# Ledger of designs, part 32: VH-VL binders against q55578

Target 1, 249 residues: q55578
Amino acid sequence: MAERIQKLLSQWGIASRRHAEEMILAGRVSVNGKVANLGDKADPQQDFLSVDGKQIKADNRPRDIYLLVNKPRDVLSTCDDPRGRKTVLDLLPQDLQRGKGLHPVGRLDRNSTGALLLTNDGELTLRLTHPRYHLPKTYDVWLEGNPSDEDLEKWRSGMMLDGKKTLPATLEVISENKDQIHLLVTLTEGRNRQIRRLAEELGLTVLKLHRRTIGPLQLHTRGKVLGSGQFRFLSPAEIRLLKKQVNLR
Key: E = the ipSAE of ESMFold2; O = the ipSAE of OpenDDE; V2 = 0.75 times the mean of E and O plus 0.25 times the DockQ between their complexes.

## First folded at step 12 (VH-VL; framework fv_pimurutamab)

Design z03 (at its last look DockQ between E and O 0.01; V2 from the best seeds 0.00; counts 0 for: pae O 12.6 > 2, placed apart)
Fold by OpenDDE, look of step 12:
Structure z03 (fold): chain C 249 residues (1-249), chain A 121 residues (1-121), chain B 107 residues (1-107)
Amino acid sequence: as target 1 above (249 residues)
Amino acid sequence: EVQLVESGGGLVQPGGSLRLSCAASGFTFSSYNVHWVRQAPGKGLEWLGVIWASGTTDYGNEFTSRFTISRDNAKNSLYLQMNSLRAEDTAVYYCARGFPGYRYIHAFDIWGQGTMVTVSS
Amino acid sequence: EIVLTQSPATLSLSPGERATLSCRASQSVSKYIHWYQQKPGQAPRLLIKDASNRATGIPARFSGSGSGTDFTLTISSLEPEDFAVYYCQQRSNFPYTFGGGTKVEIK
């Protein structure tokens, strides 16, 4: 049965009806190789629909969603907690909490804060968490006390953790006093609680850990401030950059 | 029962083309990444490529130009299009399912029985 | 690509003996090595996941160890059905690659 193209596109999760209409008006949609006009109908069983030259088909999947969250303290990086503790999904509107398949990409421990990616794109998730792809991640780290330069250098050059030396890390001292030091730490690997464990190995206590970047994603950009507990959608450019880094289309 | 079944193998001349099929059953095919692996007679296993659930593909370096992996989720089918076939392409070709989730990802837990391809003049 | 070298190529043993199979990677693959068993005329069977985790249904006599570049598959006491070819495979980087295999044959 033939239906209006904007309805089909909406049903297929390509765009809202409104946006689909805009796409049609822009000449981006074609049927059987011909540019569609507003009001045109197509039979999904008989006709081939294309957007931007790419054939489209209903896949019964939710639209891909990409969110950047500023995870607050005492919030878990999981989809569900059997103990009923607050999760990162609880930070989202109700319509995004269920039915969309959103999950965290990687994790921050309960006591850490900052940038966390949520998505329903399983392929992206798998690739981003694959050992092949190590996106650099930058952290604000507040430590109790005054680590020696020697200890900082050990951290920079790599330290033994679980029988394997960590990769070199970038450490920049942002500020220090007699009571604490503030470091900017960039890691190119994501071992479990790596920063906290390394600090512990050096006899240091992490007072606060805040992730500010994930690869091309920045928690705070010019004109965009994402406060604690807040989230935003990634821009198309950000999504492209992320996918490119993991060789996705 | 979770199962993969290859078909389409046979005798082909050098320079020829062949399309292999893999029929999946017993699981949600569209949700899985699936692979092709081949084994020449008396030789070891060789990974050819993968098609992700999204349709994205990755290949072994030697196969990118001649082999194409595709899938039809509606038919629960995986395909391997082989062009410009050579004698050294003679092998049993397996389709395999990767282990779900990022942990142990692409450990091949389900295999087909394989289909034999012989390239000979 | 990452090259996996298995040794020995052939291992001749008797039932009840311990088998030790080696897989060496040309570069570090962390723990991301899988092991497979293949019997004549059959498809491979998954044995070990990520260096040391037995797959479902795999007997306890099979064990894996190692990290980085050196990995070992151990069969504590060979059963008659264990005589087969064993392959290691890395999932650290594309393209995925297999070792050349070790044939465990009856002495």
Scores: ipSAE 0.000, ipTM 0.500, lowest interface PAE 12.6, mean pLDDT 91
Fold by ESMFold2, look of step 12:
Structure z03 (fold): chain C 249 residues (1-249), chain A 121 residues (1-121), chain B 107 residues (1-107)
Amino acid sequence: as target 1 above (249 residues)
Amino acid sequence: EVQLVESGGGLVQPGGSLRLSCAASGFTFSSYNVHWVRQAPGKGLEWLGVIWASGTTDYGNEFTSRFTISRDNAKNSLYLQMNSLRAEDTAVYYCARGFPGYRYIHAFDIWGQGTMVTVSS
Amino acid sequence: EIVLTQSPATLSLSPGERATLSCRASQSVSKYIHWYQQKPGQAPRLLIKDASNRATGIPARFSGSGSGTDFTLTISSLEPEDFAVYYCQQRSNFPYTFGGGTKVEIK
């Protein structure tokens, strides 16, 4: 029943968990008339929880929402950008952009495209991004260059990145010609700009990077295409598969 | 030993649907990328698509909207769901396995015997 | 998509003769051509990978050559079991495509 206040603020669509912690530290959150501390818990059904003097009512919790977005280039994977640049939330109808607590699960670089999960299910987000679950993600990578089999084997087995060897990856050569190669790359980790940095280490130039899948989620399912900048709701079956992947439910 | 066996072919009316199956044995099915290829009577081979070990798919240009490839690794089975069938879809349908590794995954070293699909009124 | 044009459509030869089969690509495919043999009523059988690499168990009389747009399958001395249709396939560009086939008839 009682939950951490930053989680409640996120679930009620007030702020991200990170921003909610900032609000708590700034003294903007009260429980039963007393200013809250980080780590405090509350129950909206039994406690008077307020933010800036406004009550957080138990019956105003947004329902769980799960969206798959095909992120276009030059759109940020963030809830909020202080510089006012376009974010993945701007791709959604106005009703979904605010008040629902939606946040991206993980991120894609600004110049990368493809699958990105948005949800207000904080527990699922925590598990999907946790390294222990090794959620596979598959990318289309178009490269300029002619990697040898030795180069690709280095990539498959792991390469040093920031002092730590990358996890093994799966590679498939979809097509290749004299100057270019198209790889399908499956990673079970999401280190900073990993595909781009490893390609550069091998002397290859990334021409285009597109995330095709996140675990069971695909942009192109059953002959249907989710176009650039479009979104869709996840099916109940997709939600169950995601939760099963991380031992949730 | 290593074997692929298609089933589910038959006669179907235009506009109808069929689901083809391909049963694998003698190898670790879940580790392989598997393909569908068809051959109209008296004609050549046509690549339809692939399902990767990861479960994601790719299709030839014409087939994306009407055909769906799937797999069930627990049953060592590959499937082709065909909808809105047309007379032009009349063919023998093969499942095929590519070489292990990453470069020869589209050189088909093992084929099934094929199953015939006839689309006519 | 890359179109592969095979010629001749039919090649009529006697046992012991050399067969030369052509596959031309609509654009360069580098060396990325595979060859298959299909006997009547059977599934295709892989012969050659990447222009010239014989698959396991394929007799030495089968050889492949070529690069760019022009490729050749050669059967140095035809045996009775070589009666079949032969297909080339490219893997240089997605989607993968096959040629129309060359039927080798043994006289």
Scores: ipSAE 0.645, ipTM 0.848, lowest interface PAE 2.0, mean pLDDT 89
ESMFold2 (binder alone), look of step 12: mean pLDDT 91; pTM 0.932

Design z04 (at its last look DockQ between E and O 0.82; V2 from the best seeds 0.79)
Fold by OpenDDE, look of step 12:
Structure z04 (fold): chain C 249 residues (1-249), chain A 121 residues (1-121), chain B 107 residues (1-107)
Amino acid sequence: as target 1 above (249 residues)
Amino acid sequence: EVQLVESGGGLVQPGGSLRLSCAASGFTFSSYSVHWVRQAPGKGLEWLGVIWASGITDYGNEFTSRFTISRDNAKNSLYLQMNSLRAEDTAVYYCARGFPGYRYIHAFDIWGQGTMVTVSS
Amino acid sequence: EIVLTQSPATLSLSPGERATLSCRASQSVSKYIHWYQQKPGQAPRLLIKDASNRATGIPARFSGSGSGTDFTLTISSLEPEDFAVYYCQQRSNFPYTFGGGTKVEIK
């Protein structure tokens, strides 16, 4: 069946969907000898796709790859940065950096650390990032000072952000001293910089933010410790669990 | 009545494995953090680890490789899988509930009776 | 990790006397110390939360005080049932830790 060209290019390891769109806009992609336009579809079984004059085929499609990365601080959750800053792809071996179509699923902001999923499975990426599917994510959150119970309850029950109330969150206090509090926060939605923005709304400062889990994925499991800047392949079981959660087979 | 009941203790040889269980009743188990604490004969209390309401686990540094904490909320049960057991692991093992709320947290307000684990050749 | 040192290791007293137990932390834990009582053959029992707050059902003769690094559990007048081992525990820093305990025994 016919699919959007940027999806096909992503699946075939040519580029991320975003980059593929840019390539299309640049006139670098053609279908059956005609320059493709944004929004065009192609059937990989019937149509000939070319990039920069070279025909690309589905038979050369890279295997589906699923990686869990412990993103360090000051690394960007993007495939490419125009400013030349370090990205999560730079954490991978060269053979994985190029030609595989790997991209981050969702984002952690530059100053946040922890679990980030990389994959070349565009369908999974689409599902996991779709608002319809609420994949729970758990964070270590260090806040400056000692927030009141009232503020914590506001956070737990939901707060107005961009004109829309946030979903209820799970908040657990791990430790506390005179200078800071350590929370374990679980969110079922992924609004932009949600934790930091909510903290700011409450007049609190986030000192450190570390994501520990993405749905069934845990950064650290028994026998599998993933240090800062390190990555691992997901197990078949983990992949199945992720797909199941978003109604994929 | 709020209650925790440990089970699964016994005699095991060095290098062996044992799985302890803690059955909870009388409260919403899934909403609480639950901890494991052990006590060697004639010695003090030692915190081993926790499983949070979120299902996340944290351990004392020395136990991260051999011990695994898990929970089954459907069964209101907490577990401690112990592998590669050593003589120094001989102790009474307690499960304990963390105090609810945002304050006075991780004051362990409910304890089980404990289960004895003896590691000996 | 934070080390909690309890003193004395053993305290020998008679019923009706005042007991003063000390818990010292290797670094400041603010007020986040809990106290437990343990009788022979029994699980620990929570006494004091966050340095000075009695747990539910705890008699008024038990009191806690202190902040920073130095904490005290006081039993104003010892009852026969109060002879036991007492432990302090901190929640200020992860991992949680217990003191070595103070045994209050009958003189």
Scores: ipSAE 0.880, ipTM 0.940, lowest interface PAE 0.6, mean pLDDT 93
Fold by ESMFold2, look of step 12:
Structure z04 (fold): chain C 249 residues (1-249), chain A 121 residues (1-121), chain B 107 residues (1-107)
Amino acid sequence: as target 1 above (249 residues)
Amino acid sequence: EVQLVESGGGLVQPGGSLRLSCAASGFTFSSYSVHWVRQAPGKGLEWLGVIWASGITDYGNEFTSRFTISRDNAKNSLYLQMNSLRAEDTAVYYCARGFPGYRYIHAFDIWGQGTMVTVSS
Amino acid sequence: EIVLTQSPATLSLSPGERATLSCRASQSVSKYIHWYQQKPGQAPRLLIKDASNRATGIPARFSGSGSGTDFTLTISSLEPEDFAVYYCQQRSNFPYTFGGGTKVEIK
């Protein structure tokens, strides 16, 4: 099946899609002996695709990998940072850091912690991040301030953000004392810095933000916690549940 | 009327497993947090854990490894799976409804009658 | 976790007398204490929410007060059905904890 070359290079673990585009523009990629142009498509089963003169063979595509990471603070949720800052890939063993095509599904802010899915399954990534599917994500949110019941109801029911009302959320109060409150917040959308921006709109300060779950994926499994900076492979059952959520087979 | 009814208690050997059920009626079960609380004979109350309306669970520190709380909103039911049972787990087990809304949280306004679990040789 | 210490462990009184039950927290819980009554062989019954707010159907003879670390449940005039065990519970910090209970018994 013919696909854009930058996508193929990413699937084969050669480069991120953005870096692959740079390689194409630099004339480093050829299809059937001709230097490729940005936007060209190829099929590794029918075409001779090469990077720096080295063939990309259909049989050398990395196996599908699905990892759950507990992202620590100050680690970027990108696969490649042009400024050289620490990324989620740096948390992995060397044999997973490169050549496997791993990328994050969605993102967490630098100052946020918690669950982040890494995979080389591009189709699953596109579906899980597509607004149509509304994959629920649950966060622990520690706030400074004393929100009124009315403030929390505004947050739950939806607030204007960038000219569009947020989708309804689930808010549950875990604990409170003095002028601090701990919320469990479930969102079915992933708008930019949504929790932090809505908290600011209500006059609240986010002290800590931790994503506990992504759909069926939880950092805590049967009384065991995946520690900060640690990762694990998804079980076959977890992979099937994610695919079912977005109608993949 | 608003009710919670526990079942599944009984005698079990040390190291064994048992699954308790809690049937809810008379309210919109899916909208409430529900909790498990136990009481050893002649002793006080001990909070075990909660399953939130979102389906997320949280446990008391000593219960995170052996006990699992789950819910089935279609059946209006709450469950407690207990594994690797010990004599000290002998108690009456109650399910309890958390107070709705953002005020008076975790006031348990509705309790079941309790189900007795006895762990002995 | 927050430890709640109830005193006295046992309070022996006659019907018609005033009962005063204490609950002390190991650190401030603001007003976030609930009180429960438990009769022999029965499940607990919610009495007081957030230190001073009576639950639905609770007679006016039950009242609660306090904030910070020191809380009191008062029964202004004991009725025969009030001889039971009383528990405080904090909801300020996770995990939620109960006090050890105060048994109110007939003298």
Scores: ipSAE 0.679, ipTM 0.859, lowest interface PAE 1.6, mean pLDDT 89
ESMFold2 (binder alone), look of step 12: mean pLDDT 91; pTM 0.929

Design z05 (at its last look DockQ between E and O 0.77; V2 from the best seeds 0.00; counts 0 for: pae E 2.1 > 2)
Fold by OpenDDE, look of step 12:
Structure z05 (fold): chain C 249 residues (1-249), chain A 121 residues (1-121), chain B 107 residues (1-107)
Amino acid sequence: as target 1 above (249 residues)
Amino acid sequence: EVQLVESGGGLVQPGGSLRLSCAASGFTFSSYSVHWVRQAPGKGLEWLGVIWASGTTDYGNEFTSRFTISRDNAKNSLYLQMNSLRAEDTAVYYCARGFPGYRYIHAFDIWGQGTMVTVSS
Amino acid sequence: EIVLTQSPATLSLSPGERATLSCRASQSVSSYIHWYQQKPGQAPRLLIKKASNLATGIPARFSGSGSGTDFTLTISSLEPEDFAVYYCQQRSNFPYTFGGGTKVEIK
């Protein structure tokens, strides 16, 4: 069966779908000796794919890898940065940084920390980032000052953002003093910089943002602490749970 | 009636493990944070950790490596898994519900009767 | 962590007398102090929420005051059932902590 070339390249551990598209646009990918165009499809059973003049095969695909990373501050949720800034891949051993096709699933902004999934499973990535399959995500949110109950209720019930009301959120107060409040916020949608934008709309300043969970994935489980900048492999059970949540086998 | 009931306490040897349970009734368990607090004989109260309504957990610094809090909302149950137990872990262990509301910061309004754990050779 | 120091450790009084219990925090906790009562062989009971708010079912003879680092629990007139240990707790900063307790005993 013919599939989009960027999907195949992602599945084969060559690059993320996005990066694969860039490679295609750059003329680096060929099918049966012809330079591929964006949108082209290939059948891995019938067609010969090449990257930079080297033939690639499905049988040489890396094993599926699933990593949970505790992303530190000032690290980018991307495979490559044109400005040479540190990325989440730089947190991995060299053997995992290249050749495996690992990429971040979704993103945390540069100033945010916490749970981020890395994988070379392109299908899972597609599902997890699709609006249909939003997993709940829980965040530590430190806000400056003391927001009113009214503002917190607005946040909980939903607020207008980009012309569309946000979904209800779960808010729990962990701690509070005269200078700041520490909230635990659970979202069931993943709009761009949603927490920071909502805070801004309410006239609040986010001091710190840390993601604890991605669906069934937690940074700290069963007495195991995943420190800043550290990563671990997902357990088979975790992988099954993730796939199940997005209707994958 | 709103109630919490602890169980699972008993005698255990040093280095052993024990799992405590807390059964909740009379309220929507899944909507509340629930805490573990212990009290050594003749001593004061010590906060051990919490599991939030969201299902995430936080622990006191001394307990993160040995203790695990979990919950089963379908069973209205809270659990405390204790590993590598020490003599100093001997105490009555309480589960407590966090009071709802933003401005009260989850005062513990409901307590169980406690279950005694004795760690001794 | 925030350390809560309660004083006195023991308070000996007679029924009908006024009891004043102190809770001092090692740093400001704003108003996020709670008070609990514990009788022998029983679980703690919530008395005061957020420094000064009486919990449901608690007699009016109990009151709380204070902000910042210094807090006070007052029993205007001690009843026989009020002889117990009282604990303060802070929720302003993680991890949560309790004071060492004040035992109110009969003189």
Scores: ipSAE 0.867, ipTM 0.932, lowest interface PAE 0.6, mean pLDDT 92
Fold by ESMFold2, look of step 12:
Structure z05 (fold): chain C 249 residues (1-249), chain A 121 residues (1-121), chain B 107 residues (1-107)
Amino acid sequence: as target 1 above (249 residues)
Amino acid sequence: EVQLVESGGGLVQPGGSLRLSCAASGFTFSSYSVHWVRQAPGKGLEWLGVIWASGTTDYGNEFTSRFTISRDNAKNSLYLQMNSLRAEDTAVYYCARGFPGYRYIHAFDIWGQGTMVTVSS
Amino acid sequence: EIVLTQSPATLSLSPGERATLSCRASQSVSSYIHWYQQKPGQAPRLLIKKASNLATGIPARFSGSGSGTDFTLTISSLEPEDFAVYYCQQRSNFPYTFGGGTKVEIK
């Protein structure tokens, strides 16, 4: 089926969508012998799509890849950084870093750790990150401060953020000691820096933020620990569960 | 009436496997964390692990590789899968309801009657 | 992991007497200690939550106190049904641990 050329270039692992747009504007991309414009569409099964004179063949699309990464601190959850800072792709073996079209699904802040899905399945990415699908994500949150029961209930039921009330969350207190509390927080939305900003609004300091799960995906299964900076492939069952949650097949 | 009822205990040989069940009734099972606790004959209580309302689990340090906690909210049931059983695993196994409230963290307010697991040749 | 040390191991008393049971934690648990009663052949029963709060249906003769590392369960006047084993439990840190128990028995 015909798709926007920048999407195709990303799906074939040639460039990020952002960089593919740059390539199109530079006149490096052609469809059926004519230089392409931004917004043009092509179908690799029916059109002759080329980049720098080399055809993009329908049979050369990279296989679908689904990885779960345990993102360490100070690693960016982007596919590319203009400043050259370390990204989640740098955690992968060289043959996965380029040419496969891998990108993060959603994001974790630089100072956050934990579960991050990497994939080249753009349709799944769009659905998993879209607000309408409400995929649950569970976080370990270590806080400094003395939140009252009223403070925690405000967080659970919803607080104003950027002019809109947050969706209800699930909060479970895992442990407490002197001036610190460890929460297990489940959100069904992914608003920008939501946990950190809501904690700030309550006068609390986030000491650590770790995403434990993304829907059915867990960092630790039956004694197998996915260590900081490590990755694993998703099982077929995990892939099916993710797709089911967002009505893909 | 709020209840937890364990089943599936019995005699098993060392190295064997056993799956315990805990049937919940009288409350909204899906909203609670649920725990497994065991007690060897003549000994004290030992916490094994929890499955949270969110479905994620946490275990005592010694149990992550041999025991698996799961839940089926549609059946109001909690499970403990035990593999590679040893004589030291001989105990009464209890399921217990953890209340997730902010002030009474993990008070186990409801316990099952327990099911006996004996591991011997 | 946090070790809870209960003392005495056995407390021999008569009905009507005051029982005082100690639970000491190896590090601070703030107020996150629960107390349970276990009678022979029965499952544990929640008595006291968060150091001092009576559980539903527990008689007023039971009380709890303490903070940090040192906690006490008090039974102001023992009834015949109170002769049992008592356990403290911390939930401040993983793994959630129990004390070794104090057996309260008839003198």
Scores: ipSAE 0.599, ipTM 0.806, lowest interface PAE 2.1, mean pLDDT 88
ESMFold2 (binder alone), look of step 12: mean pLDDT 90; pTM 0.927

